VHH binders against Regulator of G protein signaling rgs-3 (rgs-3). Designs and how they scored, part 28

Target 1, 363 residues: Regulator of G protein signaling rgs-3 (rgs-3), of Caenorhabditis elegans (q18312)
Amino acid sequence: MWRSYKAETPELADETQEVDLNLHDSSESDHEGRQSRSASITSSTSAPASNDVTLQVPITNSSATSPTPSTGSMYFIAGMFDGKEKVNREQPPMPTTDGVEYPRAASWAAGNCANVLNDDKGKQLFRVFLFQSLAEENLAFLEAMEKLKKMKISDEKVAYAKEILETYQGSINLSSSSMKSLRNAVASETLDMEEFAPAIKEVRRLLENDQFPRFRRSELYLEYLEELLPRSYAEKWAQSFEGLLGNHVGRHHFRIFLRSIHAEENLRFWEAVVEFRSSRHKANAMNNLGKVILSTYLAEGTTNEVFLPFGVRQVIERRIQDNQIDITLFDEAIKHVEQVLRNDPYVRFLQSSQYIDLLSKLK

## First folded at step 6 (VHH)

Design y48 (framework vhh_5c3l_4)
Fold by ESMFold2-Fast, scan of step 6:
Structure y48 (fold): chain B 363 residues (1-363), chain A 125 residues (1-125)
Amino acid sequence: as target 1 above (363 residues)
Amino acid sequence: QVQLQESGGGLVQPGGSLRLSCAASGFTFSDYAMSWVRQAPGKGLEVVSDISGSGGSTEYADSVKGRFTISRDNAKNTLYLQMNSLKPEDTAVYYCAKDLSEYFGSGWYLSFDYRGPGTQVTVSS
């Protein structure tokens, strides 16, 4: 037999019954539940990823030998012409919460950035984030490319391609190869869209690897989610530790509470392991993150040290040394951490002002 | 009781195709995302593909992208993996697993106890 859940008390137990605990509110639909389950795993990033300043890799750094400053051209507003003209970019309007259910918005943090980009309101929220991060030109470029691709070959399409090049060549730093390909594509009579592919790929990689992970951790996204969160969802956290940890807003408030009692390292480790698991289809990323998690949380004497049972840390260290990194690497450690969090901190959180004040704000 | 049973493995020549099936029981199949996980001789576990509960979202490891297709039939409680253009490096025991992305406080989320007994796939001339 695989996994079996039995009721903890004999009064409630069907001793032969296999029961799966619900991660989310049972009122969530299968369509929304599918997305909310993915969002529960990907909506929270690891502590190393949350404050990782090394993720400041601008699109311009795709060419390693380039003498360009590490700051990148993302500081320039599109339409700024050699200091002669300044374009004051107005902040994009915030999307409304009207008509958006919590699971839909929670799904924007799931997997890759496709979910947020394919949702009109999600894309608008991401655009606001990118504006605040001085990176809105990357999304604007991709939108311009999509519009160009849908146009029929014509003088109008050629004019639009030239306009795109003139608008973005100074604000989006591309590798020499991608820039040359882009210029050649614009100069071509047929506007072969394959010639634009390198530039599109580089910009998409920047959004996916730099901006999207930061968006998921942003106060902007968290505040939007909290506005949508039904009080009934938060009330159910009192009955389900798993429901609390599976909810992006819930984890944030639990983390703030844990910080107040100097115990946040256990939740940060849990979040780091979830991010590690989310990299399961990217062997290099999973391998590197596993090593970072070991050095950040499990190395003896670190400020974020998570204390594990006898032998658990040694097994993890040996597996990393032997290059035996797979999705099971932290399984025993996470079982211990979940037990630590579920015991005293979880019960105390439910009695805290952090939780009670949150419930008072929710409708 | 959660039960997962794989079938469809076997010996196939490089460039060939196989279709794996996983029969699921003991839980509401459509409520859970599912995964195909493999383990090659002397190697660790690799998650090759995931599919959402509704079947609307899929993900693939870079090693199999473009060659493998995951799908599900929620009416039959069955998960599938269509494997095309098979390579010797695809040789492994393939496991059907209940969604590894779902989180439980007991640590069950990170446990492979939610996988079937596996089916052997051997790609050899």
Scores: ipSAE 0.334, ipTM 0.723, lowest interface PAE 3.5, mean pLDDT 75

Design y5 (framework vhh_5c3l_4)
Fold by ESMFold2-Fast, scan of step 6:
Structure y5 (fold): chain B 363 residues (1-363), chain A 125 residues (1-125)
Amino acid sequence: as target 1 above (363 residues)
Amino acid sequence: QVQLQESGGGLVQPGGSLRLSCAASGFTFSDYAMSWVRQAPGKGLEVVSDISGSGGSTEYADSVKGRFTISRDNAKNTLYLQMNSLKPEDTAVYYCAKTTEVDSSGWYLSWFDYRGPGTQVTVSS
């Protein structure tokens, strides 16, 4: 990738599809989840055969569509849910695909959560996801703050601020200092919006860093995107490996195919390196991700091991050991993995029922 | 042939300012996101700042936020880095870099296929 050259000729569909490439998709969380499940299953059985380990770690989509028994249990045990809380627990309606073209919906997975939050249908789809994840109160709180900010200073504004505190004080996860600032702001008759800033910033951070990455890889979002995907876009994947990898729906189907031939760890490694590179301005996050990627994909004997030439792996190990982690850490590894995926699995994918069946159902 | 040429480096005292320039040729400058990257003595490469092809979006490393400003002049095929409140820790060779891929914002996400030869910035008393 580092040595690739972008063509300066017009490319209509691929540039739109490359919108998907800001992948801050937590392959580490998915992969760590698989390792955790593998360890749990292995510990529950007396030394199962190594071939059983592979079957013990299906990766699950974090769509959060599952009913809420465990989170409901947490509310019950902690006493966090009281009779005064009115967080929206009604299933929000699914947004229609009417008037939405693929590039618009694909942009919702981009960069930070601003694109999804600034689109009326994107925001609604994200709200559905958050409801299924029992995190809809974070979005509702931000919407309430926007409404409060627009109100003229009045008795009604003061009453609304008190209602917001009553509604959210037990449901949103705020630091002690942010909560104190919020309470002080509500107690103030002037309702200085700057005093709400710490709480607003903290909730936005939670949506951006926790919920949004899970939304991007969710079944809910993927199914919405696939309904909008033109057949012509998927047809171009037969001529462009980069077009396939740059498309959210394309990567999903390629991943399913790779899983069937026990090679999905190569794509997950690719996705993890993209996430690592996307953290380039956050030194601690990049350093932590680099170490997690080494332990998850390059450690010998795991079901998720990516096989690299010894020299390539050795350089990565030494750089991490010497605390010499920078954006170039995985450059040679990613070139090797891209070549491996491009030469054999990609060609086989294009001939697979996975790709052919997808192409047949697209419009 | 892609060419990138940095200028504007030099010796400056702590608290001082410098403005770096990068002259680009051999590609359609406005189509590509550009970055400033630096390498301090004995350290790895640090991505200091990124700017989208249009100039509408910018990002900064935590170490330089509030002190450095990236900008571009697409009519002149030139990238800039305004460096204020310089610290000894900013001492490094500064490289101009061209990216290869487009993210969802029309901002190139993937990494650099070309870097310039670099310009030395030394911050010392």
Scores: ipSAE 0.482, ipTM 0.804, lowest interface PAE 2.4, mean pLDDT 76

Design y6 (framework vhh_5c3l_4)
Fold by ESMFold2-Fast, scan of step 6:
Structure y6 (fold): chain B 363 residues (1-363), chain A 125 residues (1-125)
Amino acid sequence: as target 1 above (363 residues)
Amino acid sequence: QVQLQESGGGLVQPGGSLRLSCAASGFTFSDYAMSWVRQAPGKGLEVVSDISGSGGSTEYADSVKGRFTISRDNAKNTLYLQMNSLKPEDTAVYYCAKTTEVDSSGWYLSYFDYRGPGTQVTVSS
């Protein structure tokens, strides 16, 4: 057994041109045990729909935990953290949905952030998200680096490199070594682009590992996807449980329904396992997320407890104790959770106002 | 019926190179992302590398980045793994695996539908 979840809805990676080659190599990971990283886990409060929460959890034994705004509170949180000057800063324009088919927009959440950054409208939507998250400077820096790289060595290129350092030195949070390399690169007579590599790599990792996972869960992205969702896709959910779970918009509406019957923890667990699987190339991140999933959803007596057969939970506990964590860790648990969701909740969802009202407004 | 068959494994000395191949049949090869997965003795599965259906996107485990290159030939229904600068810790059974790249909402839902029988790679002096 390594056979696991299969999506029945169409999965299409639209043909997107790689405009910024330097943004495509963000998948390199050399994480040290001393560095802090964060994993995303969804939790529910068992209260009305407005209490849905998504947590960003540090993946270190000494890091503090900070809640991440749930879908629906992103705008309010961004407003709260803006200073008086930033409250008046201009939001980038929203990309239109004109000319965008659902599979294209759906592909922006795939893998690393290359798909969203290589699409003109996807990049613009991500820019709006970053603006709301006070992290727009990270994308702007990478775009400035691309412009600098394309310039021929000249007095203009040297002036632009100095402008970049002045603009981003205080706004982008770089390690001392990356910042020193950046300063040395700007001071270089040749403007050796290899000396900019540490700063570019660090900013790409920040976008890939912190901002991009939050973008995938954002209300901004969900609302954009829902505007593009064909009615025919949502109609197929009545014939395909896997199609419902494989659809980002479908999961959102199913989650709202599940919360109304106090069963949302099963879907939150399912989503946490998907996040676990997406960390497969980063062993420490995957191992830490596996332990967090165990403590959040499978520990007895916790508020978010998912009820599994004793033998299934025991195998997971033993594998974690023995450091036998791999992509298959939750396969048996996910099969059980999918059966629980497929039986009563799924059938009731198809009869619910959440589903019927959604179908009524889709085109 | 989906079939995946690996070849190219063997014994090599540290610092050596090997090229693995996987012949695929029973499905539209270019429509699916593919992975190389390995399992060392007494250890769990490690996803070594992934490649998109078009071949336009690739990802690598931290342990092999810079040393291994995944590629595919959609006209021949064949997946490849070029392994350079091999280390003793690369010793494992290597499996070719069919996977899904994304769900319909764009979330990356990496899972394995099928894997081949595997090919043994041993790196030792």
Scores: ipSAE 0.565, ipTM 0.839, lowest interface PAE 1.8, mean pLDDT 77

Design y7 (framework vhh_5c3l_4)
Fold by ESMFold2-Fast, scan of step 6:
Structure y7 (fold): chain B 363 residues (1-363), chain A 125 residues (1-125)
Amino acid sequence: as target 1 above (363 residues)
Amino acid sequence: QVQLQESGGGLVQPGGSLRLSCAASGFTFSDYAMSWVRQAPGKGLEVVSDISGSGGSTEYADSVKGRFTISRDNAKNTLYLQMNSLKPEDTAVYYCAKTTEVDSSGTYESWFDYRGPGTQVTVSS
């Protein structure tokens, strides 16, 4: 994903190569503030030069969140802005909020994309997001594979497997080995489902590593969550700093406030550390993310510098140099940042129009 | 008052199995996600598996997928780790860990609020 930024700003290729924008794009929760800033920086630095995948800034986090599907389609909006996909495709219907309590919807952002994919309404909301992001074929492929798996061996199952190959061989971006395995599986008279596993795993990784992190930060997801947010939850933020930070909607409004007082980098660092900790099952990913966090937030003179006590920063630098990276790497730094956010910005946020106006809208 | 006590470790040959248990007390067990974490000699902490408070969601490190199974019994305040097809590389002290309390967003899931004293697992011939 961040390779597109390099392609759009070739003059900054060296800087982009050393800065992993996946850190910001893959934030644990809704990173809408950073997403808006990413679009802004692309606009300010973009020069017409990219031709690999053509990353013209899409209207991500726009009015694309339509609560009423019948009041217009994304197809129309995409057509107006010279969209990249089929102009005759129709926007999937928005899932209703009926029968959905806030904790259920909030769980869709937790862990990996399995939570959202295993929930009928969550999957539908993700489908709407993917449609707006021109990536709905990845989810459709996985759904087709689940349908194929449930079919009994028959001429219909063989025909359906061939239909899947014809439909997706040109639209999903798979490695040559996964495509060969997929073609061999379809050519098999027995349709051994294990031969489809490489393609299924690769598509799930694409959803997990690219689309899902973007979904978590999307205006679409944020607006769905805010519609479900009980006033009582937001009222509890006045009693619990941890409750504010642990809440997607709360963090979004806190981020807007922090931006106004030039303290947003503290929350971005906090979110980056949460993402670092969520990568705990993937040693290489966690190790790389730890190094990116150090260079982005803790190195002297960086635009996003978070000011830590000298001793705390030095311990982190030493541990990274010595390859002593584990889940505890940022524990002392995060305690300090949480204290900084709690002692001044948090108190001011509770008195701000940002918070008061939100409370006025909630039920 | 939060206490975690691991048990079930020991010496086992490659290819063998062990079942670890963790008895929890001093907090509402079902409200917290739990993890199994290990530390091999000379290495940092590795989170091998996590389980949600309800037990409905589980995750595994790539090194143990297909071999280890995490589970919990909320009525007994007990966390389990079934370890099959053990390898020498699984030799470590295994810790039961409680995550920091999270609200509906699950944001603090991977930060250890407290862990137990550990149980030694040695996989050797």
Scores: ipSAE 0.460, ipTM 0.790, lowest interface PAE 2.4, mean pLDDT 76

Design y8 (framework vhh_5c3l_4)
Fold by ESMFold2-Fast, scan of step 6:
Structure y8 (fold): chain B 363 residues (1-363), chain A 124 residues (1-124)
Amino acid sequence: as target 1 above (363 residues)
Amino acid sequence: QVQLQESGGGLVQPGGSLRLSCAASGFTFSDYAMSWVRQAPGKGLEVVSDISGSGGSTEYADSVKGRFTISRDNAKNTLYLQMNSLKPEDTAVYYCAKTTEVDSSGWYLSFDYRGPGTQVTVSS
């Protein structure tokens, strides 16, 4: 049961799960199409992997001594000076941990990206992540659209719409149809917000389906959470296996330990099954994840092989072959894997230097 | 003991409406997300809707978006599903389920059924 650790991740904000902008501009459906899914993922997944010689990457260069957020906490992307003066690009400042309780920060990983975007410090941390991932302009565009929507129709509103197009047309990656709709919207005298809907929807899809899932798994977010983690929380992991698995920081340290005893694949399988179950409203995504999990963790002879009784694996194989994939597909397998993890690895983890050293660093 | 009791099912014509109720007991209702899950003849389980413990967050399967509304009354320990514009393909046994999440990350760990379910048949 995760019940004692449910307080670590309080319920999402009551008003809205989404950034306000999209709900009232048009009759546009909130569902995202599957169009360009593979292309979008391919394009987005290449962004964080950069050996950019002009980019300063050190996360440890954060201004930990500054009590007030300011430009002093910024990182810089240096311009190259090959006999000519170039301009620098500035990284957004890191948010401080001051005034942030662990459950608040842990909630930023919840559901869709609405909870992180509705928190000033969470949004700032996400902005830092997006900047480092070369995708900060996606958030900036949505913020600009929200400001535009709230403006009363005027010459200033029309000028701002033109400024948005000029600023973002070369930096955000939109389909030709979304970009055409955006250009048509800006060219209109009435600024029909319906015409902005395709661009807003597509950018939101990038943030929710690609950028946000990466943020949740990022070193940046993990380090921020670990700095906030109370020692009392980590101490409770000695009394609750479920509490350990339910904690983002706890899973990371458990994973490092499991790697040292060549059992990491069991936790990775557990995490993959939880992700599979979390795709329950997206039938195609759940079906595809089920097949990937089978081939990655349950196929014989793979590097990631999780060892299950033959009967358990056989039932899963048969259900996938018969196209009988639903939320229960991995129930028996996950029960077995949890028993394996709880028995020997969990007890050994609690006695390991990995856990003891962590406790020694926490407050 | 955890108990979930569904009610409100029945026979309805296409285009009609039904409201399902689920009476919950044996746990702190407001601490848990709740789901409506259905099983149509010859098909697997489909999670049609989820609602957070506070009621502030809801999700819907694409098959029911715009037609179904999930809600809860934490003072009465009751979960509801308002079903409008019903279609023959909505015919299924509907189950109320207590949802266990890993944390507020939206990671879905498990659910369980404590009631008998309620049959919904959409037919002329």
Scores: ipSAE 0.600, ipTM 0.867, lowest interface PAE 1.7, mean pLDDT 77

Design y9 (framework vhh_5c3l_4)
Fold by ESMFold2-Fast, scan of step 6:
Structure y9 (fold): chain B 363 residues (1-363), chain A 125 residues (1-125)
Amino acid sequence: as target 1 above (363 residues)
Amino acid sequence: QVQLQESGGGLVQPGGSLRLSCAASGFTFSDYAMSWVRQAPGKGLEVVSDISGSGGSTEYADSVKGRFTISRDNAKNTLYLQMNSLKPEDTAVYYCAKTETYDSSGWYLSWFDYRGPGTQVTVSS
C-alpha cells in the first residue's frame, strides 16, 4: 500500500494562468458531446491514444513501433506524395535547462497538459516533441487563438482571424460543428471568443488524449529530466522503493534493468494502472483503458502477460464484463505487482550497473 | 492519525443546492491534494473533483462540470464542495479523501484509512 508515500515534487499547479484555464476549458460540460464525437472512433477502438496502449507497451518505452499500421496500401502510397504541408517546416530550438529545477520539469508530466502548456520552457519542449511527431499545428493553433484573444479590436485582428482560418482549415482535424462555429466566428467579424471555444476545446482534447501521453513517455522528455536530476534524488531510491517508482527517470532505468531479467511487464502494468487512475474524471476513457489493460497484460499466453494470484484476474474480467469499472478495478493486482517488484528486482536493481552507472553520471 | 469528517449532506429538491464540508486532522493539510468521491446505491466509486494542496488547480468529472465547485481553506484544515443544480443522479454518499502524488508524474488516491465516513446526499422530488 502506497498511502504514506509523499511526492518529491511540491505542488506547482498555481502556475496555471487564467488564460490557460480558458484553453483547457472543461466548461463544455456535456459528457455526451465527447461521447458522441468518440462514437465514430469507438467502433474502431476508441480514444486517440488507444493505439499506443494496444500495439505497444507504452509508458516508458519511447523506441516503439510506428503507431501507423500499414494496412491500406492506398493510404500509404498517398502519404508518400504528400509534401505540401511541410512548407516552412523548421525544427524549433530546444529549451535550455538554465534556471529549471527537477520538480518544475517533473510537474510537466502531471495530470493533463495544462502544466506543460503553462510553462514557457515546458511548452517549448512539448513543441519540439510535436514537431518530431508531425503534430505541431495543434499547438500552433492554440497559440494563434491566444494571440487573437489578446489583440485589440481592429482591422488587423479581423485579418489575423481570417489568416488563422485559412492556415488551419485544412491542417487540423476538427468536427463539422467545431469548424462551422469557427467559420461563423470569423465571418461575423465581431470575433466573439465564445464562438471559438468549441474548436479550442477540441484541439486541446486531441493534445491531452493523444500527443501528451506520448510526450510523457518520450526519450526527449526523459533526457531533459535526467539532465536535471540531482544525485541526491537518485541516492534516495536506495532507501525508498516508493521513491524509485514515483520518479519518472527512476522508473525508466528500473524498466531497462527489468527488461534484462525478463520482468519488464510488471512495471509496464503498474504504469498503465497509474494512467488508468489518472483518467478517473473521464469515465469513457477510463473504461476503455481498463479493457485495453486487461487485453494487453492479463490475457493468457501473451508476451506482456502479468501473472497474478489465482482468482485476481478472474475478478477483474468479471467486473469489466458486468460494466463495474471504477478507480479500484486494479487495486488487488497492483498490490501483487508491487510485492513482486519490491522483493527481488528492486534489491537487484540497486546492485546493478544500470543504477551504479547512473549515480556515477549524476551531479 | 489521519482523520476526515464530512458534513452538510441531506435531502434536497432537484435544482437545489448543498455545500459539503470536510474537516481534516492528523496531517499537514496544505501539503496534500484532496478529492471528493461519491458512491450511488448499487454503483461503484466516482471521483467527482480534485484540488491541489495550494488550491490553485482543480479538476472535475464530466458529470459535474459547471455545477460543482471544489475549494479549500488551509488555515481551517477544511475542504468544501459547493453543489448547484442538483439532479436525482447526484444521489450518493459523498466522501472526502486525501490524495498522494508521485513526482508530479501522476496522482495516487488513498482510500483506506484516509477516506472519511461519508455524508448522504439525496436529491428527490
Scores: ipSAE 0.595, ipTM 0.846, lowest interface PAE 1.6, mean pLDDT 76

Design z12 (from b1 with A33Y G53S G56S S57T T58I; framework vhh_5c3l_4)
Fold by ESMFold2-Fast, scan of step 6:
Structure z12 (fold): chain B 363 residues (1-363), chain A 126 residues (1-126)
Amino acid sequence: as target 1 above (363 residues)
Amino acid sequence: QVQLQESGGGLVQPGGSLRLSCAASGFTFSDYYMSWVRQAPGKGLEVVSDISSSGSTIEYADSVKGRFTISRDNAKNTLYLQMNSLKPEDTAVYYCAKTTTHEFSSGWYLSWFDYRGPGTQVTVSS
């Protein structure tokens, strides 16, 4: 099974090889016990961390700031007052593309949010996104904690720890236990940074599980990547279907093209199966995604129905009913969908004004 | 010609340890994401652990996290799996797998395990 497929798997290079090589560095000594950082694949980054069956793969980006005209009280939403305060503030400055090559920026989407947070320009782009999402205080808290960790003198350090607690205790939503731990750590005269770990871990998980997946799909991130995209990368899409599908910007333009010929659901299904396979280390998440994929793309009469060869859907239905869900669940379906996308839509995309115009604009 | 050869399997008592090795040849080992995959009798395929080309990114199945450690030696073209605190449920054929990893908006995609070794049997029993 695996060996027969190897003859059909061309090297993608490009984002795949470059992103892997540019991921956050972790030494061999960092891999003992629980202290290891993943930068490429995390099930929590590519799949929902909860029992939530909501798919993360279909992308609908409207990150543009919509003009909000003065509206009457009949459109008042109780929770929106703080949101309007933040919307009235100026957005943080956009990071420049100076000194950033495409593989570096592409790496910000890989693994968990550590890669983007450990890059100065990546963090700034993420901050812009978080401002638009009314969640920038979570990033500000993490930055304050890093500053606190680097402070050398205990008196100033204690004062800053108290300022952090006063600033963030009302704006970040921590569990009761994490907030109590944070208060206890600030009340401590020694300021052991390990006592802050529960709060830091919880805030990082909030960013990782909710905001980071949205950032990766945002128009903001896509536009930044497209500015960095070399023409040579886009030219490779004409010679490799896998190269097109492996490129974030390439998939976006292909998706828009597919929408125009009413075939977008095939790419959405493909992306959902990719997310399913990325959940391979989280049995509950993988099982939930498998069921959602079946109901969203393979059930008869759904708006996003993907048409498979006779009998393929029934095999998937039976495996799910028999609780036989593993990484191979969608193998036959994905082979068919890849063939459908490769044979006609891909060839037409390469001849489209969308692709040709894109190539003309790139360096 | 791609070749993967596992070794180090055997019979071990519950709570024991085993170290699996995989010797790779016929491709540039240091360029590829590698995985350990297992299949227990009558069950489906389980991806036990993944490791990136540089070794910087490592993931584990929830069932083995804290007990197993994946590592690689690119100079020796060898992949390792250190298995501690073994349980009867760990009984399976263990496969070394070469895979192509693709970066996508949903995260990393394994383009499938394009090559697996013949496997090595691990039996945890008294």
Scores: ipSAE 0.512, ipTM 0.804, lowest interface PAE 2.0, mean pLDDT 76

Design z13 (from b1 with Q1E Q5V S35Y V47W D50E A61P K87R P118Q Q121L; framework vhh_ozoralizumab_d1)
Fold by ESMFold2-Fast, scan of step 6:
Parts: C-alpha cells; sequence; structure tokens
Structure z13 (fold): chain B 363 residues (1-363), chain A 126 residues (1-126)
C-alpha cells in the first residue's frame, strides 16, 4: 500500500520499487487500434465555447430528427431483459472522493487486487467497474462468503449458506469440481469453510487475473484518479520527467499528446518494458513478454516500430535467439527511448494545450 | 565514488548454508534500495532478492523464496544475504547492486552492470 503512495512523489528513497509497482499493469495497446478517448477529463476544457457564440445555430428541424436505428434487431435495444434480476439491476453508487488523498487511490492499482478490495472506497469503485462489465456477482459472492465465515454455527448460518448457493450457482462460472464442493459444503451440517475454499479461490482468481487488470486501465479508474490529482503534483512534472512518467494520470495525458505527434509507440514500448521487468520472478512469462515486445515494437517495417541506434536491436535479437533473456534485455533500448522522449516530446508536452488545459482544470 | 564489495562466497555441500555480505561506500546507503543478483556459468543475470532503503520491504523469486533472506544494517552500510538449503542450481557469482533515486531509469530501469560490485562465487557441489 504505502509503496504506491511514495511512487507519486518526486523524491523517493525506493523510487524504482514503488514506481515499478505502479507500472506493473501499464497498457501496451492503449491507443494502437481505434479507441474511444478517455477524453472527457482531458479535452472537455479544449472545447472552446467561442463556437457557440460565433457560429450560426444549427437548423433545429433537421437536428430534432436524430432517428435511432429502426432496423429491428432486438439486441440493439437497450434495456430489454427476459429475467426479473436483469430488469431490476441498478448500478451501484459511485464512491465519493471525500477523505481520499491521491496516493491512497493510486495504491489501488498496485500489486494484486488485495489493495483495492481492502479499501472501502476502492472496493466500491471496483464494484462499479464490475457492474459495467457484468461481473459484479463475483465480488458479491466473495462478500457473502466473508459474511458467512463471520457467523457462528447456527440454523441462521445454514439458511444463509443455502441462500448463497441459490443466489450465485447460476451467475458465477465455477468448475464442476468447485461447484460440487460448494454444494457438499452447503449440504453439510457443520458448514466446513474448507469445502468453500475451491469456489472462493476460483472467483478470486477470476477477479485477480481478468477483471482487476482491466479495472487498472479503465476510464472509470483514471477519471477518479484525475479528480484527486493535486495541481501541485502536475506542476512538478515541468521539473521532473521521472515524475511525469511515474504518474498514472501524467502518462495518460503524455500518451494523448504523443499520439498527436505520431510518437505514441515510444511510450507504449517504455510501458511494455516496465511490464517485462515486473515479471522478473516468473521466468516463462518474462521470456514470452520479451519475444512479444521484440515482434511488436522492434521488428522492421511494422506500424509500431521503435527506431533504435545501430546494433541495439541486433543485440536484443541475438540474446533472444540464444535464450539469454534476463531483466537487462532491454536496458540499452530503454535508455535510448528515454532520451528520445525527454529531448523533444517532453519539452513540447509542457508547452502543449494538453498539459496547460489539464493544469487549468486541476485545483 | 560508489564502491560495493561482496564477500562470503565459497564451496558448500548441497543442503548447506552461506551468508553473503556487501560493504557499501560513496553514497547515503539508507536512501537506496539494494539487490542481490546472480549469474550462473553460461547463463544470464538472475534477480535473487531486493530490499527497500529502510529495510521494511523485501521481495524474492519463487526459486529462492523460503530459503534466502535479504537484510541490511544501515548503521554499518552493509547488505546481507542469508542462503539456506543450498542446491547445485544455486551455483553462481553473486553480485550486490544498488539503484539511484534521481533518474527514472534507476534500479529496474538501469543496467545492473553499472551499479554492482565484482561479485563473490558460490559453488554448491558434493
Amino acid sequence: as target 1 above (363 residues)
Amino acid sequence: EVQLVESGGGLVQPGGSLRLSCAASGFTFSDYAMYWVRQAPGKGLEWVSEISGSGGSTEYPDSVKGRFTISRDNAKNTLYLQMNSLRPEDTAVYYCAKTTTHEFSSGWYLSWFDYRGQGTLVTVSS
């Protein structure tokens, strides 16, 4: 928890460890394909009201006819449900920012999902994300299991366990063995919590490996972070390139700027190498990521090609070919990419409307 | 001038123990995270352990977790690695390495070669 807090400040005793924890889930493909912008927080201030003042009012009769698609595929019609549960489903309320400092919220992206799940506000934000992803039943099941575990052995506990099975057996995707274990646990007189362990483990694995990584990269999380970001933090990016790259919100705005000057691939490569280094204790994952990074960013003639000095790419190719993959694989490449980003794009970003508009929006 | 001097390596039988030391000078030791990294014969560099500047946080790969313990004495500017239940595959040159906190290419972003000592050889054989 505290490690992520420190990663958002300019001077850190353990900068590499704390920055590394914040960057473990950096997205490699954020802007590569067609994408809707996260841009409500970043470009709302770049839409000048002067067009409302100087331009003619649009023809009202033409604008009033905005037909919804009438071609009759039923699944294009929002809100049509067959089941009672689907019809009555409501979005959970957004957590307030009251009492939340930026480093606390930034810590929710660090490590595994324990940090976000152990924070009341973080858990609520994650719940909103899961609802939008049609996966909120997974979190609700884990919460029900924690409530069941805290109950004393009683007829009420047995009734609650049966209610849990009835509620979730059709909505959570469990292996046949975990589902059988769950049914046996509920049917038992003792309600042995060890028999619930396989189901709990599978649901936690799904949240950790699927939903949580997507949450970290979501517009929902980014918008919450940006609302909490002090102007003083963003002002310090003008004095610290490292501070900019170490900040989740900072990298997002820098990435948008880089896309506008056709240099986004340099930051995506940087983020991919950080993810590669974060896999240092998982040799197979690190080896596979190294090969993917080579093919995605360093192959000649690709749309994502990062240009390196003579010999640097060839050394990387040779090391991969010889199975000499370790955490140092991309050291020379990352040094070059950092210089490329620092020399021109960084200076231009600080003078850009992207950065200036962000500063104007922050308090 | 940054100096890192490793010691404590040697020949040990499988199942044995060794304690490595690293004497640091030329920088404010407590301000920097420290690592142990090893290189087996004919292999690349492998991360072995890391410890925060305060000593409050430590990390290990699965290959040594539960067998190796990293620690530091900030008053003595010394880093330690306690190695227990040693295996033949632990045979390597062990290096002490530091990070820098003033550049974003510090630690995991920098080449460990520029920030490590001469190393100490650990040989695990019968």
Scores: ipSAE 0.012, ipTM 0.447, lowest interface PAE 7.9, mean pLDDT 74

